VH-VL binders against q8mxu4. Designs and how they scored, part 13

Target 1, 107 residues: q8mxu4
Amino acid sequence: MCDRDDCASIASRCTGETIICAFVESITPPKIRDKTGTYELKCPFAEGFTMEIGDLFLFHFVFDGSSEKCTRLTPIPKMLAMVYEKLLKDLRKAKKEGKMIISPTAN

## First folded at step 4 (VH-VL)

Design b02 (framework fv_satralizumab)
Fold by ESMFold2-Fast, scan of step 4:
Structure b02 (fold): chain C 107 residues (1-107), chain A 121 residues (1-121), chain B 107 residues (1-107)
Amino acid sequence: as target 1 above (107 residues)
Amino acid sequence: QVQLQESGPGLVKPSETLSLTCAVSGYSISSDYAWSWVRQPPGEGLEWIGFIYHSGSTNYNPSLQGRVTISRDNSKNTLYLQMNSLRAEDTAVYYCARDYYDFWSGYFDYWGEGTLVTVSS
Amino acid sequence: DIQMTQSPSSLSASVGDSVTITCQASQDISNYLNWYQQKPGKAPELLIYYASNLETGVPSRFSGSGSGTDFTFTISSLEAEDAATYYCQQYDNLPLTFGQGTKVEIE
């Protein structure tokens, strides 16, 4: 999906990159949770960020040939995070009640 | 702490109607989540019967549809299960359970102790 | 209906052993899979939810993994109190369905 010349940049996307939208599950040890499960990060959360359990971030990982490493964090504003969380909860509720014909899939 | 307690007859005759009660304490059944009934024949596995959502919506296992009604009394914080046309194969321990859900998960987090219903002449 | 198949139906192991149980769904259920423990004469108790998340208060020797159609449940070091029947359960779609159960006996 990315040009090989851009794969060395922290801002670039390249084959072997993954972007995960996830909530902070635990700060020590660092864990994040998304629709596919809970992940324990192999690197600590970056300094300069005020992380609270329940905060929503985009986590950008790059595979380095042996393991996935976190490369950057992009915070999603609290207002949008709250709206997104409510939307996901409402969708889950609708599916549970049979009011919506969708099945979440991992991709 | 959430607690659920089932009650009902121990013995019911074939073709009769089963009526079970589930008293809930420590949480309001009208606040959130779904509330499910699950049964287990002696020595066998678990079978989901159906649920009632906090909104009042119900859904039933198609294998039992037409025979089952799940209802509630919010003022008594109590759930009910009614099953008609009982057969010997309906002999089971009947559980009520809170069907917790959030935006990424759904599970039965609190269960009653269960009540044994034997269908026999 | 989504059918859940557990393997094995029963097993015997010694205290300190590692035990693995598998669960297979007849269709993709993403991570919407729970594991319950049931001791004789007792109601089931939740151990693992969303395929890999440990319920609060549950010992860390219990773990779950998998996604899609294939799931595993592991007890890393069996204790005498772990003698029970274990059930997987999908909640991707209605009707909710359980595996047939795996009986774990201590020898």
Scores: ipSAE 0.000, ipTM 0.574, lowest interface PAE 11.9, mean pLDDT 78

Design b03 (framework fv_satralizumab)
Fold by ESMFold2-Fast, scan of step 4:
Structure b03 (fold): chain C 107 residues (1-107), chain A 121 residues (1-121), chain B 107 residues (1-107)
Amino acid sequence: as target 1 above (107 residues)
Amino acid sequence: QVQLQESGPGLVKPSETLSLTCAVSGYSISSGYYWSWVRQPPGEGLEWIGFIYHSGSTNYNPSLQGRVTISRDNSKNTLYLQMNSLRAEDTAVYYCAREGYDFWSGYFDYWGEGTLVTVSS
Amino acid sequence: DIQMTQSPSSLSASVGDSVTITCQASQDISNYLNWYQQKPGKAPELLIYYASNLETGVPSRFSGSGSGTDFTFTISSLEAEDAATYYCQQYDDLPLTFGQGTKVEIE
């Protein structure tokens, strides 16, 4: 079983359940792209969604090394993706400047 | 697949306003991406002019501040560039290009062929 | 503004040679750097994104490396069709900025 706390990259996906953060590169054939490149899906995109090339999604796969099933598909709003990127940039800058503050947890 | 095609006047006189269009096909400009303008003086390097995000938000290179406006018409799937107070140094090939909006895809993946704008009397 | 400095400005090499171009950012840009190829009379074309990732359809002889402020672009075995000007471009901060370009000529 694949244990991941965040979205895996296409090149780093493992066997079992994997969530990949990627954007749609092609609908037919189905292709997704992330920082590691473009990957052609062996499963079709889930029906019931209007999607366009360039849309960003969370893709939930079950992958056994030989076959792949896409079990869920969650769109990431573009604005949220931008906010997340800015937050990561700000955190990296704060850490580099020695200003990063981490609050202790109650648990 | 995705295609961008610039068009413009070719020759513009100093102090006039430049108006360029970029017709996009194969993708809806309101659905995603940043849509940018980039220019290149003959024999020189590339300079980013600015962008319009699919939501309509714009940002411009400070070097062109106050002289440039980027807009769009979603119903025509077309981008526009207006630049006022043209000078000889604004002579360049002008490109429109599609740019990714996240940290993985912040690159120009499709470009138009470019349109040459010459500023001279 | 983040200044991008490329070296060399131009070079001549023979088919089969290994060619290296460098790009230096005036401040830390992490991996937010792309490499483009521009042939005479044509628009630039993406080769490498996020410092080291090869764009789909681009020959494997092209590669990128580096992070922070120092980046390298390599053509491992030069082909005649590689005669072009190559540009690095940062996307860590606005305004987006390009290097001055490196012209690669085939002897």
Scores: ipSAE 0.006, ipTM 0.589, lowest interface PAE 11.2, mean pLDDT 80

Design b04 (framework fv_satralizumab)
Fold by ESMFold2-Fast, scan of step 4:
Structure b04 (fold): chain C 107 residues (1-107), chain A 121 residues (1-121), chain B 107 residues (1-107)
Amino acid sequence: as target 1 above (107 residues)
Amino acid sequence: QVQLQESGPGLVKPSETLSLTCAVSGYSISSDYAWSWVRQPPGEGLEWIGFIYHSGSTNYNPSLQGRVTISRDNSKNTLYLQMNSLRAEDTAVYYCARSGYYDFWSYFDYWGEGTLVTVSS
Amino acid sequence: DIQMTQSPSSLSASVGDSVTITCQASQDISDYLNWYQQKPGKAPELLIYYASNLETGVPSRFSGSGSGTDFTFTISSLEAEDAATYYCQQYDNLPLTFGQGTKVEIE
């Protein structure tokens, strides 16, 4: 369940919209890893995405009151993992500047 | 504006337990970020103690070997540090600080003023 | 643990001088390095994040550069208020670690 205290950081807020960049460590149960550690999600990954363990993903969260929709996942191919550090730096800078990032599936 | 304010006993005897409080205003500690404790012995450098992530997960500096617990009270928007088995070398100014930006841990952007803890009998 | 080594341990310079401090990581930390200023009796203050990004409100005379294991912090035109101890800090991996500090004194 998408309980705020038990979800990974993005799902734990369970309201509004935010973004995280992390590696998929486990699909069942859903776990992600970033520079601060490994986090188990209580919310299932959004439908329509194919995930491979070890791939770098953008997590775009929009809370609408449903555990099935509390985490949206935009896959970044493993071939781009070499730019992981640049992606993290850019995401943190974008967040500080109030920039919103939308999933490629939204356009 | 985000503000952090530490408070504690000032003087602790060797082998006792240290308990510190950090009151946070201007931002909810459960919303985002990691919330850290950092210490600085007089005239020396900075040592990271540990953090509590906004989700409640904690991580500690291995050098403190199970002596430390970081906790929070979301309803009071307050962070806590408990450290067991105090020794003279634990004498330091203790800071609480916000670390990271959103879901990533990147930097310490807001610090409390620090509280001096002297371990002496 | 990642060891951060700063040099020099201290320096003295005159107002208007350019001063440089270096920080070396014991392993590759990409761009995950911050710089802080600490004045006597006060908490540290963030100046530079992600190796080279200037924090808002910080004067432009402060700059950072480098990546991987070698990093540089520069004050291009030293002012009297810049007398302080400066620390680098890595966040590539836990535990978070700081350099030992560089004391900047003004003649």
Scores: ipSAE 0.006, ipTM 0.568, lowest interface PAE 11.1, mean pLDDT 76

Design b05 (framework fv_satralizumab)
Fold by ESMFold2-Fast, scan of step 4:
Structure b05 (fold): chain C 107 residues (1-107), chain A 121 residues (1-121), chain B 107 residues (1-107)
Amino acid sequence: as target 1 above (107 residues)
Amino acid sequence: QVQLQESGPGLVKPSETLSLTCAVSGYSISSGYAWSWVRQPPGEGLEWIGFIYHSGSTNYNPSLQGRVTISRDNSKNTLYLQMNSLRAEDTAVYYCARDSGYYDWYYFDYWGEGTLVTVSS
Amino acid sequence: DIQMTQSPSSLSASVGDSVTITCQASQDISNYLNWYQQKPGKAPELLIYYASNLETGVPSRFSGSGSGTDFTFTISSLEAEDAATYYCQQYDDLPLTFGQGTKVEIE
């Protein structure tokens, strides 16, 4: 979402490298929302993108102690959003239980 | 702000079909969220009936599947609930509510006032 | 279906008391649990989401805790306006299910 160094207000949820599936709640100020709540970002969404309230993305955040970095966002087609959420949910459960699951990606 | 208002017949006879409407104002139902129906028999707890996403996809409580249809009219910004083969056990206050999740389900952030439906001869 | 069981079914307490309600899920639901308050003749209103997050505008005397299968909801200093039925609700999986409710009466 941002190509800047700091998106600190999501740090309350994130440790290390974290991928969050969330939708855009507000552009100004920049806010994203998922099942756990609404989070305001310290840096605005990057220029060069068309973003609308309600757009769904996979947000990739990296937190390294003193700096919070917003790195990559991958848009999720609206019609596939529930499929992605189900896959992430299944992966979370498998990881929580110490089980490995096969990647859902295929040709 | 977002407001939901249910309306219905009040009294329905056993074996008939219940038709309820939920008028939504302050937000376009096709723009986001899941729009749900929840019922509560007098003196009892809450039971989720089902929802329709802003995309038009529906999901129903398996305990009621086969009797329930949730639909919408985007031009009227209105939600509908149809339930066939009514029984006395279907007597309840029926609520429409918005689930705060856009593409999933989360929590109910806005509720209508509810409309009482009594199933009796 | 995920079954939600609340305890107690009802309680009576005095203004100023601290009261605790418990909610147990039939399977692990992580933190995907909400708490609602319903006053007589009114629609339910959200108090707590994601097990422990206080909804905006809700008094700080309300709190939630727990994860997995065991959850608690506490009112730290009961007020007269807190007379209501309280419901937990899981959102880990469909169908969405509610506890049977706990009626809180003020003496």
Scores: ipSAE 0.101, ipTM 0.723, lowest interface PAE 5.6, mean pLDDT 81

Design b06 (framework fv_satralizumab)
Fold by ESMFold2-Fast, scan of step 4:
Structure b06 (fold): chain C 107 residues (1-107), chain A 122 residues (1-122), chain B 107 residues (1-107)
Amino acid sequence: as target 1 above (107 residues)
Amino acid sequence: QVQLQESGPGLVKPSETLSLTCAVSGYSISSDYAWSWVRQPPGEGLEWIGFIYHSGSTNYNPSLQGRVTISRDNSKNTLYLQMNSLRAEDTAVYYCARESYYDFWSGYFDYWGEGTLVTVSS
Amino acid sequence: DIQMTQSPSSLSASVGDSVTITCQASQDISNYLNWYQQKPGKAPELLIYYASNLETGVPSRFSGSGSGTDFTFTISSLEAEDAATYYCQQYDNLPLTFGQGTKVEIE
């Protein structure tokens, strides 16, 4: 169960904590899409939060020893789209070159 | 609009180095996309060799054991493939191709050269 | 490396027949699969990208479907000009890999 965070079915891909960048693919049912596929959120989008198809989010997947998985959905402002498009382009380049520019375990 | 044309020696002896050229017209290779080399032994399937991204970064198929270098000359709008320590098994038609993108994660080869046959034999 | 296995390796059919080719990935590749047609003596040509999207200028008799590990390519009404070898190709991870090809012959 998630408290104020959305849940997603991605447990088979990672253990621990993973941050991915994803786009809203569908509002009803709630779905997001990233490189590894389309993920249907098992918890609905927050009622007071406005989401539009094509919105960009950072998705936090958290897994613990109880096998419970919960994803926090952090919206990325459209006004900064140019900055995020450059970052996504750099990330795509890093993936193709076998390296990661940003990692949740890096310091 | 976009056209790719490979050229090379046709015949190379075992243990020598292969040098191939791919002339691109109708699009600047430094502007966008990845530019790839793919080969096909006679009567067999396709094998991806590697690419050079529009920024100059490269990546190669590990199966080629570090024998390959892909480079470019932006002023000539031309791609190059160099492969050392040639063996009979390297006999193939060599293609250059543009790798285009549907979205941030999805890509495909949309333009291909006609291919150039390289025979490795003594 | 991701291995791509096509079935069948070859087939013969008559003009007007419906032809189906399958492609299986050794691991989940979501929708990151392309289909190419190669006629004798020619370079490969893109037909389908992202599992099911028809490339511009390609006849509507060609279609693709599937996700994950199992993919299907269909020619709904075979034409004489469709005699060729067809290849699937994954774009999920490096190195990029192709299936072994399916040769389609007209009887």
Scores: ipSAE 0.006, ipTM 0.585, lowest interface PAE 11.4, mean pLDDT 78

Design b07 (framework fv_satralizumab)
Fold by ESMFold2-Fast, scan of step 4:
Structure b07 (fold): chain C 107 residues (1-107), chain A 122 residues (1-122), chain B 107 residues (1-107)
Amino acid sequence: as target 1 above (107 residues)
Amino acid sequence: QVQLQESGPGLVKPSETLSLTCAVSGYSISSGYAWSWVRQPPGEGLEWIGFIYHSGSTNYNPSLQGRVTISRDNSKNTLYLQMNSLRAEDTAVYYCARSGYYDFWSGYFDYWGEGTLVTVSS
Amino acid sequence: DIQMTQSPSSLSASVGDSVTITCQASQDISDYLNWYQQKPGKAPELLIYYASNLETGVPSRFSGSGSGTDFTFTISSLEAEDAATYYCQQYDDLPLTFGQGTKVEIE
């Protein structure tokens, strides 16, 4: 349950700041996966963080007029990451089958 | 910390209804998680029967052909399983179990009862 | 229903050996697979969840890997107490389904 609105998903350029919730798909090159797909970032992941493929983070991006910068990373606990992964899977499945997203709780 | 304990009859006759109870301690069944029943015929593998979410919603294995009802009593912190039209093939150890840490989306079982053997025989 | 097929159905090994068990899903289940250990007369116990995550309190000699349709479970250095039947279980879709089990015996 994270907000998504990052400049990596918008062709050309963004202005202002965006926050996205995404899984690390690849470190070199830097790629993230969220509910809309997989994206290669124009900025590298922040140095000093130990990142593994499959980790879930909140990414803060700021466009400074010349480039997109990833200014902050917040790790999300594994339990919440599992919930988000399930949501992503259900969303993609529903789109593939032409269905509306249905609550996981059913009669 | 969380404990589940099944109880019920050891022997049931064909065509009768099975009633099992699962007493839960260490966690309130209305506060979270899904609460499941799983069975295992002697010498065989595991079969998921169904679950009830903390919200009260239920889901059942279609292979049991609508013969199963899972319910709960929040005041007693207890789960129930009823299965009608018993057959010899329903002979199994019956377990109750808690599903993961999050109630909606986790399908793993982190706490299990000891199991209760139910024999269906005339 | 998603069918889970385990191999082998049984194996015998010595203390200190490395053993592997495989599990195949009849369709793509992403990483929604768990591994359980069941000793005679006891309830199953969760060892690995979400394909590769070790449950709290479980010894590090147990590990899981794989995604999609092919999964492996490994005991890196077998101990006498590891004699048990091991089950994989998918939770991608209802009904929840288990593999048929692999019996591990110590010689």
Scores: ipSAE 0.000, ipTM 0.554, lowest interface PAE 14.4, mean pLDDT 78

Design b08 (framework fv_satralizumab)
Fold by ESMFold2-Fast, scan of step 4:
Structure b08 (fold): chain C 107 residues (1-107), chain A 122 residues (1-122), chain B 107 residues (1-107)
Amino acid sequence: as target 1 above (107 residues)
Amino acid sequence: QVQLQESGPGLVKPSETLSLTCAVSGYSISSGYAWSWVRQPPGEGLEWIGFIYYSGSTNYNPSLQGRVTISRDNSKNTLYLQMNSLRAEDTAVYYCAREGYYDFWSGYFDYWGEGTLVTVSS
Amino acid sequence: DIQMTQSPSSLSASVGDSVTITCQASQDISNYLNWYQQKPGKAPELLIYYASNLETGVPSRFSGSGSGTDFTFTISSLEAEDAATYYCQQYDNLPLTFGQGTKVEIE
């Protein structure tokens, strides 16, 4: 139900799920980083998951008001992450050069 | 702690195929990251060979003209490099390395093996 | 392919000196540049990633700056253990490419 991308800051206020793509910045305390900033999670990473600083995951935040269910983790293939970032890089470059892009650029 | 350790034949004859292994400990290669091979001829600089993602997808340096294959065995937590049609100029120390990322873009090498010297000589 | 050119190819300096190495890309690579240290007989070690981010455990005397095509790496107060060859590496595009290296010697 929540519209916001900042899952960590709204986990206790809304019901529903929000997905963000982020990498692990800190394990204790649990922090993730995406293109908009660093977010400290309200709950620890799932026990039994081996995580290191720099790992990339697709984070599913469950907004049920419970810290026990505030996040789920899905590892992302780097190829998908690279495609997304390449597209963003191409858009930033085109805007910097004064060009307008309506469709995604090829290579 | 993550550790990588290369092993190989040491000496290979021209036109033969090189086979190298990289044993990884402290992290499961199927759980994340890209895993790369980099070489360094004696007294020269570094050349990236290619990588394999934890998903199994690969990418190679075009300068190697399709001579290289990178693979893995998840059950042994081991990476492999095969390079065919060896020439004297392929003489180098070969490293395996883990490729970390920042802001969703991979490209820096945060852990390296010790390297294994491969000499191509008749 | 993106060509990386380092300057100087070698330098000699005294303990306590400030040392600067430069790296030039043949095209705009934004901030996608790393710096490595390699001691004789050893594997390279990451010092700086994303042009200016200091890797965990690396002494604060090391720093990086720059964007686009021109980058600098600085050791603010040289120590005897800093005698090594330093490499820059771009990751804006494949194939990944390295500079030719700068040898730093202590006199």
Scores: ipSAE 0.000, ipTM 0.571, lowest interface PAE 13.5, mean pLDDT 76

Design b09 (framework fv_satralizumab)
Fold by ESMFold2-Fast, scan of step 4:
Structure b09 (fold): chain C 107 residues (1-107), chain A 123 residues (1-123), chain B 107 residues (1-107)
Amino acid sequence: as target 1 above (107 residues)
Amino acid sequence: QVQLQESGPGLVKPSETLSLTCAVSGYSISSDYYWSWVRQPPGEGLEWIGFIYYSGSTNYNPSLQGRVTISRDNSKNTLYLQMNSLRAEDTAVYYCARDSGYYDFWSGYFDYWGEGTLVTVSS
Amino acid sequence: DIQMTQSPSSLSASVGDSVTITCQASQDISNYLNWYQQKPGKAPELLIYYASNLETGVPSRFSGSGSGTDFTFTISSLEAEDAATYYCQQYDDLPLTFGQGTKVEIE
């Protein structure tokens, strides 16, 4: 798992679990777009959610170095993109103020 | 492909209201992005005025609060800026710009700018 | 408000020189910094976004680096057409703010 407080680009994902943020570019075939380009998904969109082109997506990937497995995709409608941006900014602010809860473990 | 073009009166008197128009072509202003206004006094730096989001939500630079209104007409694909209580210090080139903040939350930036319109505040 | 301070305010250099401009934020802005070029009588043009990403169509002689509060913009081999004023701009928090600009003149 990448130890990050924001989303990774698809190109910079870590081996293991990571979170990718992107916009829905195509439903069939499933494609997502981030700042580095447009990519076809190797996993289906999460069950129970209706995806629209242009929605902001959170993707959980399990990457083993040669193939990608998505464990979860959570859609964020366009109108909530501002809320997500503010959340990321608030998390960064909390981190630099030392308010993030960090376990005192070896990890 | 995307083009922005500002227009305005050129000369306004102190205490009057400034009205500027920004015509957008090649992209729908209701489809995504923030749309911002930025000004630049002659020979000086850039100052962000405010934005309007595709949902119609606005935010303004606190330094200008109470004087600025940004609006749009989706049917005309046009942005508007109104600023009241003008003074000589408001003399500047006014730009409209597309702000990627909605689309690219990794980093917001101004990727397309209009040519700018000079507004002179003088009695 | 986040204050952006550029250094130097102006410089003169010859074609072929390497020039460096710095930008300091009054508080941590992570990588949320952009660089723009403005030629006389024209609108600003985006060169670099997210501290170090080159905008499409921009020549590779332009580069950016840094994070947090200290940022650097470099032109590796100055050309006559690079005579312009360069601005840094933060996107970490509202209101959006710009540096005061650095004027690059060709001698």
Scores: ipSAE 0.000, ipTM 0.575, lowest interface PAE 12.9, mean pLDDT 78

